# VHH binders against RNA-binding protein 12B-A (Rbm12b1), part 17

Target 1, 77 residues: RNA-binding protein 12B-A (Rbm12b1), of Mus musculus (Mouse) (q80yr9r283to359)
Amino acid sequence: FYVHLKNLSLNTNKRDLRNLFRDTDLTNDQIKFVYKDERRTRYAFVMFKNQKDYNTALGLHKTVLQYRPVLIDPVSR
Below, E stands for the ipSAE of ESMFold2; O stands for the ipSAE of OpenDDE; V2 stands for 0.75 times the mean of E and O plus 0.25 times the DockQ between their complexes.

## First folded at step 18 (VHH; framework vhh_7d4b_2)

Design g4 (from t3 with D99E S100G; at its last look DockQ between E and O 0.79; V2 from the best seeds 0.00; counts 0 for: pae E 5.1 > 2)
Fold by ESMFold2, look of step 18:
Structure g4 (fold): chain B 77 residues (1-77), chain A 120 residues (1-120)
Amino acid sequence: as target 1 above (77 residues)
Amino acid sequence: QVQLVESGGGVVQPGRSLRLSCAASGFKFSSYDMSWYRQAPGKQRELVADISYSGGDTNYADSVKGRFTISRDNSKNTMYLQMNSLKPEDTAVYYCAKEGEISGWEFDYWGQGTQVTVSS
């Protein structure tokens, strides 16, 4: 159960994402930021261990984090 | 080519301290979050601690909170793990790890590991 996070602030850290997904059981090893040319992008992937947490995360689509609505999309493997 | 070289492991008695180092090369160290993992025999590799690219945000596994401190020196391309009040359950091979560049599906890069053994 993977989601693709888009439109993140470049200052977003893994603690911010754990707070966003505070109703899920999320640890930092489940969060991967996307880099390009050795620079952070506004994208990340998050793996959820169960469908309940995954559905909870998808329901937070467009929640504002650090002044930006976070886009949360499902990922096909 | 990404290179991560752990050092500082050894055999120590319970209650003693060790400081692990991770020397990094082949990438812009200051751009990436870094982590320490450990793997005990017969166990899965587990996250011990992680630190943001600037050093401003740290996180620890519950089993090590208050005893271990992660830090980094971006001018030396080096990450550290200060391990105080060591317990036998801390016995493991410790690995430093770099966040991957492309796709969240790739494994992190990590080194060959350094053995930490805590026994009477």
Scores: ipSAE 0.145, ipTM 0.590, lowest interface PAE 5.1, mean pLDDT 85
Fold by OpenDDE, look of step 18:
Structure g4 (fold): chain B 77 residues (1-77), chain A 120 residues (1-120)
Amino acid sequence: as target 1 above (77 residues)
Amino acid sequence: QVQLVESGGGVVQPGRSLRLSCAASGFKFSSYDMSWYRQAPGKQRELVADISYSGGDTNYADSVKGRFTISRDNSKNTMYLQMNSLKPEDTAVYYCAKEGEISGWEFDYWGQGTQVTVSS
């Protein structure tokens, strides 16, 4: 189960994302920031281990993190 | 090209310490989160520790928490893993890892690994 995070602050770290998804079972190796041209982008991918956590994550769509609403899109793979 | 070269592994007795190093080149080291993984014989590769690009955020597997310390020196393009109070179950090949670029969620860069053996 994968989600695509958009509109992240460039200062957002994996701990911040784990705090955002604190009601899920999430470890840092399940989070991948997207880089382009050796720079962090405002995008990340998160892999959840079960449907429940995945649904929980989708429910947090537009939660404000570091002054930006986090856009959370489902990813079908 | 991205290069990650681990060093510092060896054979030690339980309770001893080792310090691993990862020399990075071919990319802007200070821009990337980095991590240490390990793979024991017959087991899957597992995350040991990770560190943010600035070094301000670290995370550890429960099995090594309190014993291992991950750090980095961005001026030297080097990441470290201080391993104290080593146990036989820490025996594994340890790998330095860098996250991939936009092209792949599952793609990471790895070094060749360094062997750590803990035995009495």
Scores: ipSAE 0.451, ipTM 0.780, lowest interface PAE 1.1, mean pLDDT 92
ESMFold2 (binder alone), look of step 18: mean pLDDT 83; pTM 0.838

Design g5 (from t3 with K98R; at its last look DockQ between E and O 0.73; V2 from the best seeds 0.00; counts 0 for: pae E 3.3 > 2)
Fold by OpenDDE, look of step 18:
Structure g5 (fold): chain B 77 residues (1-77), chain A 120 residues (1-120)
Amino acid sequence: as target 1 above (77 residues)
Amino acid sequence: QVQLVESGGGVVQPGRSLRLSCAASGFKFSSYDMSWYRQAPGKQRELVADISYSGGDTNYADSVKGRFTISRDNSKNTMYLQMNSLKPEDTAVYYCARDSEISGWEFDYWGQGTQVTVSS
């Protein structure tokens, strides 16, 4: 189960995301930031281990993190 | 080209310490989160510790909390893993990894690994 995070602050770290998804079982190796041209982007992917956590994550769509609403989209693989 | 070179591994007795280094080149080191992974014989690769690009955020596997410390010196393009109170179960090949643009799920860039053996 994967989600695509968009509109992240460039200062957002994995701990911040784990705090956002604190009601899920999430470890840092489940988070992948997207880099381009030697820079962090505002995008990340998160893999959840189960449907429950996945649904929880989707429910946090547009939660404000570091002054930006985090856009959370489902990813089909 | 991106290169990650681990060093500092070896054979030690339980309770001893080792300090691993990862020398990075070919990219803007200070822009990327970095990680240490390890793979024991017959087991899957597992995350040991990770550190944010600035060094301000660190995370550890439960099995190494309180014993291992991850750090980095961006001026030297080097990441470290201080391993104290080593246990036989810490025996593994330790790998340095860089976060990268997603191509699949795994990290795009890994070092060759350095062997750590803990035995009496």
Scores: ipSAE 0.235, ipTM 0.661, lowest interface PAE 1.8, mean pLDDT 90
Fold by ESMFold2, look of step 18:
Order: structure tokens, then sequence, then C-alpha cells
Structure g5 (fold): chain B 77 residues (1-77), chain A 120 residues (1-120)
């Protein structure tokens, strides 16, 4: 169960994402930031271990984190 | 070409300390979050500690909190793991890893590993 996070602040760290998803059982090895040209982008992937946490995460779509609404989409690739 | 080379492992008695180093080359080290993983024989790889690209945010597995300290020196392209109060359950091969998405989840950059053995 994977989600694609979009529109992240470039200063967002894994602690911020654990706090955003605090109602799930999320650890740092489940979070991967996306890079382009050796620079962080505003994208990340998060893997959830079960459907409940995955659905909880999707329900947080457009929650504001560091003054930006986080877009949370299912992964289809 | 991305290279991560771990060093500093060895055989030590319980209660002793070791300091691991991870020398990085072939990429912009200061742009990436970095991690230490370990794998004991017959066990799954587990995250030990991770550190943000700037060094300002660290995280530890519960089993090592208070005993291990992760750090980095971006001017030397090097990450460190200070391991204090070592226990036999810390015995494993320790791997330095660049913490980024590569080809989905199909490929992680990590080094060859350094053996840490804690025995009486």
Amino acid sequence: as target 1 above (77 residues)
Amino acid sequence: QVQLVESGGGVVQPGRSLRLSCAASGFKFSSYDMSWYRQAPGKQRELVADISYSGGDTNYADSVKGRFTISRDNSKNTMYLQMNSLKPEDTAVYYCARDSEISGWEFDYWGQGTQVTVSS
C-alpha cells in the first residue's frame, strides 16, 4: 500500500511526516524522498503496511504542512 | 559512480564502544538523508538510525536509543555511528545507506558493510 506525496516543502523531514501520519504505525524506512539532479523535489513515497493505515493517510489529502497543502495520491505504477 | 564505504567495525567485549564511519563519493552527499542499517545472520535488515541531509534531525531504533549516536560531516562527505554500551544483540553487519527513492523501491544504494561482533 503506497501513496505518493506531492507539494511538500523542501524543508519537510521524516519527523514531520511521522507527525502528519501519527494515527498510523509509520517508521522512517517506510518514507522515501524523491530527488532530481541530486536535489530534493517536492515529492515523496510512503509505504503503509495495511489497508487501514493507507486509508487513514489518503484521508489527510490537502492537510497543510509547513504552509503547503500536502497532496496524497494512490500509487499506480 | 555512487560509492559508500563503511569502516570501523571489529570484535569487542560487551559494554565497550565502537565508532563506524561511512565515506561517500560520486554524489552530492550534503543533499541526501543518510541511514545506518544492520543485518544479523538469519535476520531481516533493520534500520538502526537515520540523519537528515543537514544533520539537524536524527532518529533511532528503540533498541539503540541512548546508546548510539548518528552524525555527519558534510565537509568530509562522511557519516558516523558512535556505538556505546555495546551488547551481544548488536552483533551484525552494519551498512551505510543513502536514503532516497531509486527506481521505485527496487534499488537502494548501500555499501559493502562492516562487521561488528560483540562477544564475551
Scores: ipSAE 0.273, ipTM 0.705, lowest interface PAE 3.3, mean pLDDT 87
ESMFold2 (binder alone), look of step 18: mean pLDDT 83; pTM 0.844

Design g6 (from t3 with D50E; at its last look DockQ between E and O 0.11; V2 from the best seeds 0.00; counts 0 for: pae E 7.5 > 2, placed apart)
Fold by ESMFold2, look of step 18:
Structure g6 (fold): chain B 77 residues (1-77), chain A 120 residues (1-120)
Amino acid sequence: as target 1 above (77 residues)
Amino acid sequence: QVQLVESGGGVVQPGRSLRLSCAASGFKFSSYDMSWYRQAPGKQRELVAEISYSGGDTNYADSVKGRFTISRDNSKNTMYLQMNSLKPEDTAVYYCAKDSEISGWEFDYWGQGTQVTVSS
């Protein structure tokens, strides 16, 4: 169960994402930021261990984090 | 090319300390989150600690909280793991890891590892 996070602030860290998804069982190794040319992009992927957490995460689509709405989309496996 | 070289491992008695170093080259070290993993024989690698690119955010496995401290010196392209109050269950090969440059979990880079053995 994967989601694609888009429109992240470049200052968003893994602690911010754990707090956003605080109702799920999320650890740092489930979070991968996307880099281009060795610089952070506004994208990340998050893996959830079960469908309940995955559905919880999708329900947070467009939640504002650091002044930007986070776009949360499902990812095909 | 990306190169991660761990050092500082050894054989120590329980209750003693070791400090591991991870020397990084071939990439802009200050742009990437870094982590320490460990693997005992016959077990999966497990996360020990993580540190953000700036050093301002850290995370630890529950089994090492209060005993281990991760740090980094971006001017020296080096990450450290201070391991205090070592226990036999800390015995493992310790690896430093660089966060992936491309999205996907399989693109974390690993060093060659340094052996830590805690035995009396």
Scores: ipSAE 0.029, ipTM 0.422, lowest interface PAE 7.5, mean pLDDT 83
Fold by OpenDDE, look of step 18:
Structure g6 (fold): chain B 77 residues (1-77), chain A 120 residues (1-120)
Amino acid sequence: as target 1 above (77 residues)
Amino acid sequence: QVQLVESGGGVVQPGRSLRLSCAASGFKFSSYDMSWYRQAPGKQRELVAEISYSGGDTNYADSVKGRFTISRDNSKNTMYLQMNSLKPEDTAVYYCAKDSEISGWEFDYWGQGTQVTVSS
C-alpha cells in the first residue's frame, strides 16, 4: 500500500512524517523522499504494511505540516 | 525570466550579525513562497529557512533556529535573512530560492548566491 506525499516542506524529515502518521505502524525504511538532480523535492512515497494504516494515512490529506498542507494521494496498485 | 539576486554577504567574526537580501524579479513575488539555502565547501546544499508568500508562516532548519530570521517585503520584491550570533559553521554560500508550482517535479529556482564567511 503506497501513498504519494506532495507539497512537503523541504525541511521535513522522516521523523516529522512518522509523527504525522503516528497512528500507523511506520518505520524510516518505509519512507522515501524524491530527489531530482540531487536536490530534495517536495515529494515522498510512503509504503504502509496494511489497509488500515493506508486508510488512516489517506484520511490525513491536507493536514498542515510545517506550515504546508500535505497532499496525500493513493498510488494505484 | 525569474531573477534572484542575493546581497549582504561578507566576512565577520563569530557572534556578529549579517543581513542578507534577495531582490526578485520576473515573476509575481507576492504569490510565491520563498526560501534561503546555503552550501558549505564539500557539503550539499541545505535549506536554511522558508517563508510563505504572505510572510505569515516561516520555518527554519534546526541549526539556525533562534538565530536567523527570514522575512519579506512584497512591496519591494525583496526577501531578507537576518543572521545573528553567527558561527563558523554558518560559513557558506547563501542562495535565494523561489518556490516552484506543484506540477510534475517540483524544485526551487536559485540566485547566484552570496558568500558568508564567519571566522575569528
Scores: ipSAE 0.038, ipTM 0.424, lowest interface PAE 3.8, mean pLDDT 89
ESMFold2 (binder alone), look of step 18: mean pLDDT 82; pTM 0.827

## First folded at step 19 (VHH)

Design j1 (framework vhh_7d4b_2; at its last look DockQ between E and O 0.05; V2 from the best seeds 0.00; counts 0 for: pae O 7.9 > 2, placed apart)
Fold by ESMFold2, look of step 19:
Order: sequence, then structure tokens, then C-alpha cells
Structure j1 (fold): chain B 77 residues (1-77), chain A 121 residues (1-121)
Amino acid sequence: as target 1 above (77 residues)
Amino acid sequence: QVQLVESGGGVVQPGRSLRLSCAASGFKFSSYDMSWYRQAPGKQRELVADISYSGGDTNYADSVKGRFTISRDNSKNTMYLQMNSLKPEDTAVYYCAKDSIEGSTWEFDYWGQGTQVTVSS
């Protein structure tokens, strides 16, 4: 159960994402930031261990994190 | 080519210390978060500790908090794991890992070959 996070602040760290998803059981090994040309992008992937946490995460779509609404989509690949 | 080389493992008695090193090459080390994982026989690998690209944010598994310290030296392209008060339960192969991806295409994680840590009386 993967989601694709979009529109992240470039200063967002894994602690910020654990706090965003605080109603789930999330650890840092479940979070991967996306890079291009060795620079952070505004994208990340998060793996959830169960359907409940995955659905909880999708329900946070457009929640504001560091002044930006985080876009949360199911992985299509 | 991304290369991660672990060193510093060995056989030690309970209560002793070891310091693991991870030498990194083939990428801009200072841009990436880094992690230590371990895998004991018959178990799945587990995250032990991770450290942000700048070293400013660290995180530990509950089983190692207060005993292990992760650090990095970006000038030497090296990550470390100081393991104090070792217990038999810490026996595992320890891997350093670069777990971030490039571009918009999902890729497998990069990690090294591992270094064995054995804690026995």
C-alpha cells in the first residue's frame, strides 16, 4: 500500500511526515524522498503496512504542511 | 556507481562496544538521508537508525535507543554507528543504506554487503 506525496516543501523531513500521518503506524523506513540530478524534488513515496493506515493517509489529501497543501495519490505503478 | 562499504563488525562479549563505518562513493553523499539496518538469522531486516542529510535529525529503533548513536561526516563521505552495551539480541548482519530514489521512477534501495556483528559469551 503505497502513496505518492506531491507538492512538499523542500525543507520537509521524515519527522514532519510522521507528524502529518500521526494516526498511522509510520516509521522512517517507510518514507522515501524523490531526487532529480541529486537534488530534492517536492515528491515522496510512503508505504503503509495495512489498508486502514493507507485509507487514513489518502484522507489527508490537501492538508497544509509548511504552507503548502500536500497532494496524496495512490501509486499507479 | 553507488558504492557503500561497511566495516567494523566482529565478535564481542555482552556489554562491550563496536563502532561501524559506512564509506560511501559514487553519489553526492551530503544530499541524502542515510540509514543502518540489521538482519538477524530467521528474521526480516529492520531499521536500526537513520540520519538526515545534514546530521540534524536522527531516529532510532526502540530496542537500541540510548545504546546506539548514528553520526555522519559529510567531509569524509562516511556514516557511523556507535554501538554501546551490546547484547546477544544485537547479533545480526548490519547494512548501511541509501534509501532515496532518483527521478520520478521507483528504484530498488542501495545498500552495502553488510558487516557481521556477533555478541556472545
Scores: ipSAE 0.243, ipTM 0.658, lowest interface PAE 3.5, mean pLDDT 85
Fold by OpenDDE, look of step 19:
Structure j1 (fold): chain B 77 residues (1-77), chain A 121 residues (1-121)
Amino acid sequence: as target 1 above (77 residues)
Amino acid sequence: QVQLVESGGGVVQPGRSLRLSCAASGFKFSSYDMSWYRQAPGKQRELVADISYSGGDTNYADSVKGRFTISRDNSKNTMYLQMNSLKPEDTAVYYCAKDSIEGSTWEFDYWGQGTQVTVSS
């Protein structure tokens, strides 16, 4: 189960995302930031291990993180 | 420069109503989607409602559907939030937000200072 995170602050780190998804079982290796030409973008992919956590994550759509609402889209990967 | 100024907050008893306003300046107001967010003590800031640039489309969080109404007057560069049947769980600082992209709700990068809404008996 994958979600695509968009509109992230460039200061957001994996710990911040784990805090956002604190009601799920999420580890650092399940989070991947997207880079372009070795620069961090405002995008990331997160893999959840079960449907419950996946649904929880989708429910957090447009939660504000570092002053930016996080867009959370379902992804087929 | 972009400026958003919220007003209309206050202290009310449960079941009462408040009307928030957001005065916008420094950009073409009628070209941007707008939104209301709120942040309760100890909680993350959450979307309350959003409205398209033209005012033709609105969206609400499930927790406020049927009680809150978002609207805008593009001739006055102002957005509103009518809050009816207020509950203690509606207590929060309410923020006005501007989309960063014309005609969409893709990114938000401008916020007001917020206005406090307190619902208590």
Scores: ipSAE 0.013, ipTM 0.277, lowest interface PAE 7.9, mean pLDDT 89
ESMFold2 (binder alone), look of step 19: mean pLDDT 83; pTM 0.843

Design j2 (framework vhh_7d4b_2; at its last look DockQ between E and O 0.05; V2 from the best seeds 0.00; counts 0 for: pae E 5.4 > 2, placed apart)
Fold by OpenDDE, look of step 19:
Structure j2 (fold): chain B 77 residues (1-77), chain A 121 residues (1-121)
Amino acid sequence: as target 1 above (77 residues)
Amino acid sequence: QVQLVESGGGVVQPGRSLRLSCAASGFKFSSYDMSWYRQAPGKQRELVADISYSGGDTNYADSVKGRFTISRDNSKNTMYLQMNSLKPEDTAVYYCAKDSITSGEWEFDYWGQGTQVTVSS
């Protein structure tokens, strides 16, 4: 189960994302930031291990993180 | 400059209703999607509902579906949130937000000062 995160602050780190999804079982290796030309982008992919956590994540769509609403889209990957 | 002013908050018992208003100025109101957010103590600021620029499309958080209704009057530059069947878990500061899109992506939203809603017996 994958979600695509958009509109992230460039200062957002994996701990911030784990805190965002604190009601799920999420580890650092399940989070992948997207890079372009060795620069961090505002995108990331997160893999959840079960349907419940996946649904919880989708329900957090547009939650504010570092002053930016986080867009959370379902992804087939 | 962009200005958003919320009103209509207060203290109510469970099961009662409130109607929030957001008065907007400093931008072309009818051209932008708008949103209501809320933040309870110790919790994240979460989306409650959003409405398209024309009012034709609305979206709600699962926790408020069937109880809350978002609407807008573009002739008055005002957005509303009708909150029925209020619950203690609806207690929060409610914020009006203007969507800001740049290059096809959201940037940051403009926020009002917020209005307190307290639901308690």
Scores: ipSAE 0.337, ipTM 0.721, lowest interface PAE 1.1, mean pLDDT 91
Fold by ESMFold2, look of step 19:
Structure j2 (fold): chain B 77 residues (1-77), chain A 121 residues (1-121)
Amino acid sequence: as target 1 above (77 residues)
Amino acid sequence: QVQLVESGGGVVQPGRSLRLSCAASGFKFSSYDMSWYRQAPGKQRELVADISYSGGDTNYADSVKGRFTISRDNSKNTMYLQMNSLKPEDTAVYYCAKDSITSGEWEFDYWGQGTQVTVSS
């Protein structure tokens, strides 16, 4: 179960994302930031190990993190 | 061409130390988060530690916290794993990984071939 995170602050790190998703058992290996021209973008992918955590994450859509609402979209196979 | 080469593995007795190195080439090392993984025979691969691109943020699996230290030297394009107080349970092949997805590239992480660590009396 993957979600696509959009509109992230460029200063957001994996610790910030673990705290955002603190009701799940998220580890750093489940988080991948997207780069372009070897620079961070405002996108990331997060993999969840089960449906419960995945649904919890989708429910946080538009939560403000570092002054920006995080957009959280499902990723289909 | 992304290339990751692990070194520093070996056979040691419990309680001893090893330091692993990961030499990176073919990409801008200082831009990317990096990770160490391990896989023991018959077990799934697990994350051991990871480090942010600047070295300012580190994270550890509970099983190694307090014993292992991840670090990087961006001037040498090298990541390290200092492994202290080794236990038989640490026996595994250790892999370094480029922890990111790059736009316009294939979407999977790059892995080295691994270095064997064996902890046995």
Scores: ipSAE 0.096, ipTM 0.546, lowest interface PAE 5.4, mean pLDDT 84
ESMFold2 (binder alone), look of step 19: mean pLDDT 82; pTM 0.827

Design j3 (framework vhh_7d4b_2; at its last look DockQ between E and O 0.04; V2 from the best seeds 0.00; counts 0 for: pae E 3.8 > 2, unsure alone 64.98 < 65, placed apart)
Fold by ESMFold2, look of step 19:
Structure j3 (fold): chain B 77 residues (1-77), chain A 123 residues (1-123)
Amino acid sequence: as target 1 above (77 residues)
Amino acid sequence: QVQLVESGGGVVQPGRSLRLSCAASGFKFSSYDMSWYRQAPGKQRELVADISYSGGDTNYADSVKGRFTISRDNSKNTMYLQMNSLKPEDTAVYYCAKDSIETGSEVWEFDYWGQGTQVTVSS
């Protein structure tokens, strides 16, 4: 179960994302930032171990993090 | 070409210490979060510790908290794992990993790994 995070601040770190998803069982190895030309983008992928956590994460769509609404989309495969 | 070379493993008695090093090349080391993983025979690989690209954030598996310390020196393109108070359950091959994706693709990629360094803790 993957979600695609969009519109992230470039300053967002994995602790910020764990706090955003604090109601799930999330560790840093489940979080991958997307790079282009070896520079951070405003995108990340997060893998959840179960459907409950995945649904919880999708419910946080457009939550403001560091002054930007985080867009959270499902990724099927 | 991404290369990760682990060193510092060995055979030690319980209670002793080892310091692992991971020399990185072929990518901009200071831009990526890095991790140590380990794998004991017959078990799945597990995260031991990770560290943010700047060194300001660290995370540890519960089994190693208070005993292991991850660090990095971005000027030397090197990550370290200080392992104190070693126990037999720490016996494993330890891997350095670059655990971020690197393309404009939105598909999850495998992390890059080193060959691993064996740590054996036995009486």
Scores: ipSAE 0.224, ipTM 0.637, lowest interface PAE 3.8, mean pLDDT 86
Fold by OpenDDE, look of step 19:
Structure j3 (fold): chain B 77 residues (1-77), chain A 123 residues (1-123)
Amino acid sequence: as target 1 above (77 residues)
Amino acid sequence: QVQLVESGGGVVQPGRSLRLSCAASGFKFSSYDMSWYRQAPGKQRELVADISYSGGDTNYADSVKGRFTISRDNSKNTMYLQMNSLKPEDTAVYYCAKDSIETGSEVWEFDYWGQGTQVTVSS
């Protein structure tokens, strides 16, 4: 189960994202930031291990993180 | 300068209703999508509802669907949130937010927030 995160602060780290998804079982290895030309972008992918956590994550769409609403989109397999 | 001023908050018992207003100024109100957010103590600021620039499209958090209604009057530069069947878990500071991008954009980024209005639901 994957979600695509958009509109992240460039200073957002994995701990910040784990805090955002605090009600899920999420570890650092499940989070991947997207880079372009070796620079951090405002995008990331997060893999959840079960449907419940996946649904919880989708429900947090547009939650404000570091003054920016985080866009959370489902990723189709 | 851009200003967003919320009003209408207060203390009510469960099951009662409140109507929030957001008075906007300093920008072309009718060109921007708008949103209501809320933040309870110790919790993250979460989306409650959003409305398109024209008022034709609305979206709600699952927790408020069927109870809350977002609307706007572009002639008055005002956005509203009708809150019915209020619950204790609706207790929060409610914020009005302005989209930073004009109509037609797929990117949602807010550049301005109001001061917030307190809503307390308790027996």
Scores: ipSAE 0.228, ipTM 0.629, lowest interface PAE 1.5, mean pLDDT 90
ESMFold2 (binder alone), look of step 19: mean pLDDT 80; pTM 0.807

Design j4 (framework vhh_7d4b_2; at its last look DockQ between E and O 0.08; V2 from the best seeds 0.00; counts 0 for: pae O 5.8 > 2, placed apart)
Fold by OpenDDE, look of step 19:
Structure j4 (fold): chain B 77 residues (1-77), chain A 122 residues (1-122)
Amino acid sequence: as target 1 above (77 residues)
Amino acid sequence: QVQLVESGGGVVQPGRSLRLSCAASGFKFSSYDMSWYRQAPGKQRELVADISYSGGDTNYADSVKGRFTISRDNSKNTMYLQMNSLKPEDTAVYYCAKDSIEPSGTWEFDYWGQGTQVTVSS
C-alpha cells in the first residue's frame, strides 16, 4: 500500500512524516523522499503495511504540515 | 508584489567571511520556507541552504556544511547567510528564494532576487 505525498516542505524529514501519520505503524524504511538531479523534491512515497494504516493516511489529505497542506494520493503501480 | 533583495556580497580572499542578507516584502515572510541558491560561471544554479518558516529547521549543501549558516529574523522580514572559511569554489551569484505554495518538479520556488555577487580569490 503506497501513497504519494506532494507539496512537502523542503525541511520536512522522516520524523515529521511519522508524526503526521502517528496513528499508523510507520518506520523510516517505509518513507522515501524523491530526488531530481540529486536535489530533494517536495515529493515522497510512503509504504504502509496494512489497509487500515493506508486508509488512515489517505484521510489526512491536506493536513497542514509546516505551513503547507500535504497532498496525499493513492499510488497505482 | 513579492520582492527579494540580496545584499552583502563582495570580493574577499580565501578563508575570509561574508554575511549575506535578503530583505523580503510583499508576502507574509514568516509563513514561508526560504532558501539561498548560487550559480557559478558555467554551472547550474544549485541549492546552498534552506530554512523553515520558523527557523527551526535548516539544511545545507554538503559543500558548505560546517562553513555556512542560514538564519532568519521574521520580525525584520530578513534572511541571512553567514559564510565563513570561504573558498574560491564559493564564487558565484547568490540568490534569495521564496518558497512556493504549489509543488514544483524542477525549481520549487516562485520568486528569486536579482542576486548578489560573491567572489573569492587570492
Scores: ipSAE 0.016, ipTM 0.297, lowest interface PAE 5.8, mean pLDDT 88
Fold by ESMFold2, look of step 19:
Structure j4 (fold): chain B 77 residues (1-77), chain A 122 residues (1-122)
Amino acid sequence: as target 1 above (77 residues)
Amino acid sequence: QVQLVESGGGVVQPGRSLRLSCAASGFKFSSYDMSWYRQAPGKQRELVADISYSGGDTNYADSVKGRFTISRDNSKNTMYLQMNSLKPEDTAVYYCAKDSIEPSGTWEFDYWGQGTQVTVSS
């Protein structure tokens, strides 16, 4: 179960995402930031190991992180 | 092309220390988070430690907290893993990884080094 995170601050780190998803069993190996042209983008992918955590994460759509609402979309692959 | 070369592994007795190095080339090292993974025989590869691009945020697996320290020197394009108080359970091949994904990439297309063997045996 993958989600696509969008609209992240460029300063967001994996600790910030673990705190956002603190009600799940998320570890850093489940988080990958997206890069383009060797620069961080405002996108990331997060993999959840079970449907409960995945559904919990989708429910946080538009939660404000570092003054920006994080967009959380399902990924079908 | 991206190259990651691990070094510093060896055979040591329990309680001893080793320091692993990961020499990076072919990309802007200072832009990327970096990770150490390990894989013991018959087990899945597991995250050991990771470090943010600036070195300001580090994270450790519970099994190594307090014993291992990750660091990086962006001027030398090198990441390190100081491993203290080594246990037989730390025996594995250790890999460094560039922690990134391209917009068109897949989850499994991370760049890995060839690995360095760490063996802790009495």
Scores: ipSAE 0.314, ipTM 0.720, lowest interface PAE 2.9, mean pLDDT 87
ESMFold2 (binder alone), look of step 19: mean pLDDT 81; pTM 0.812

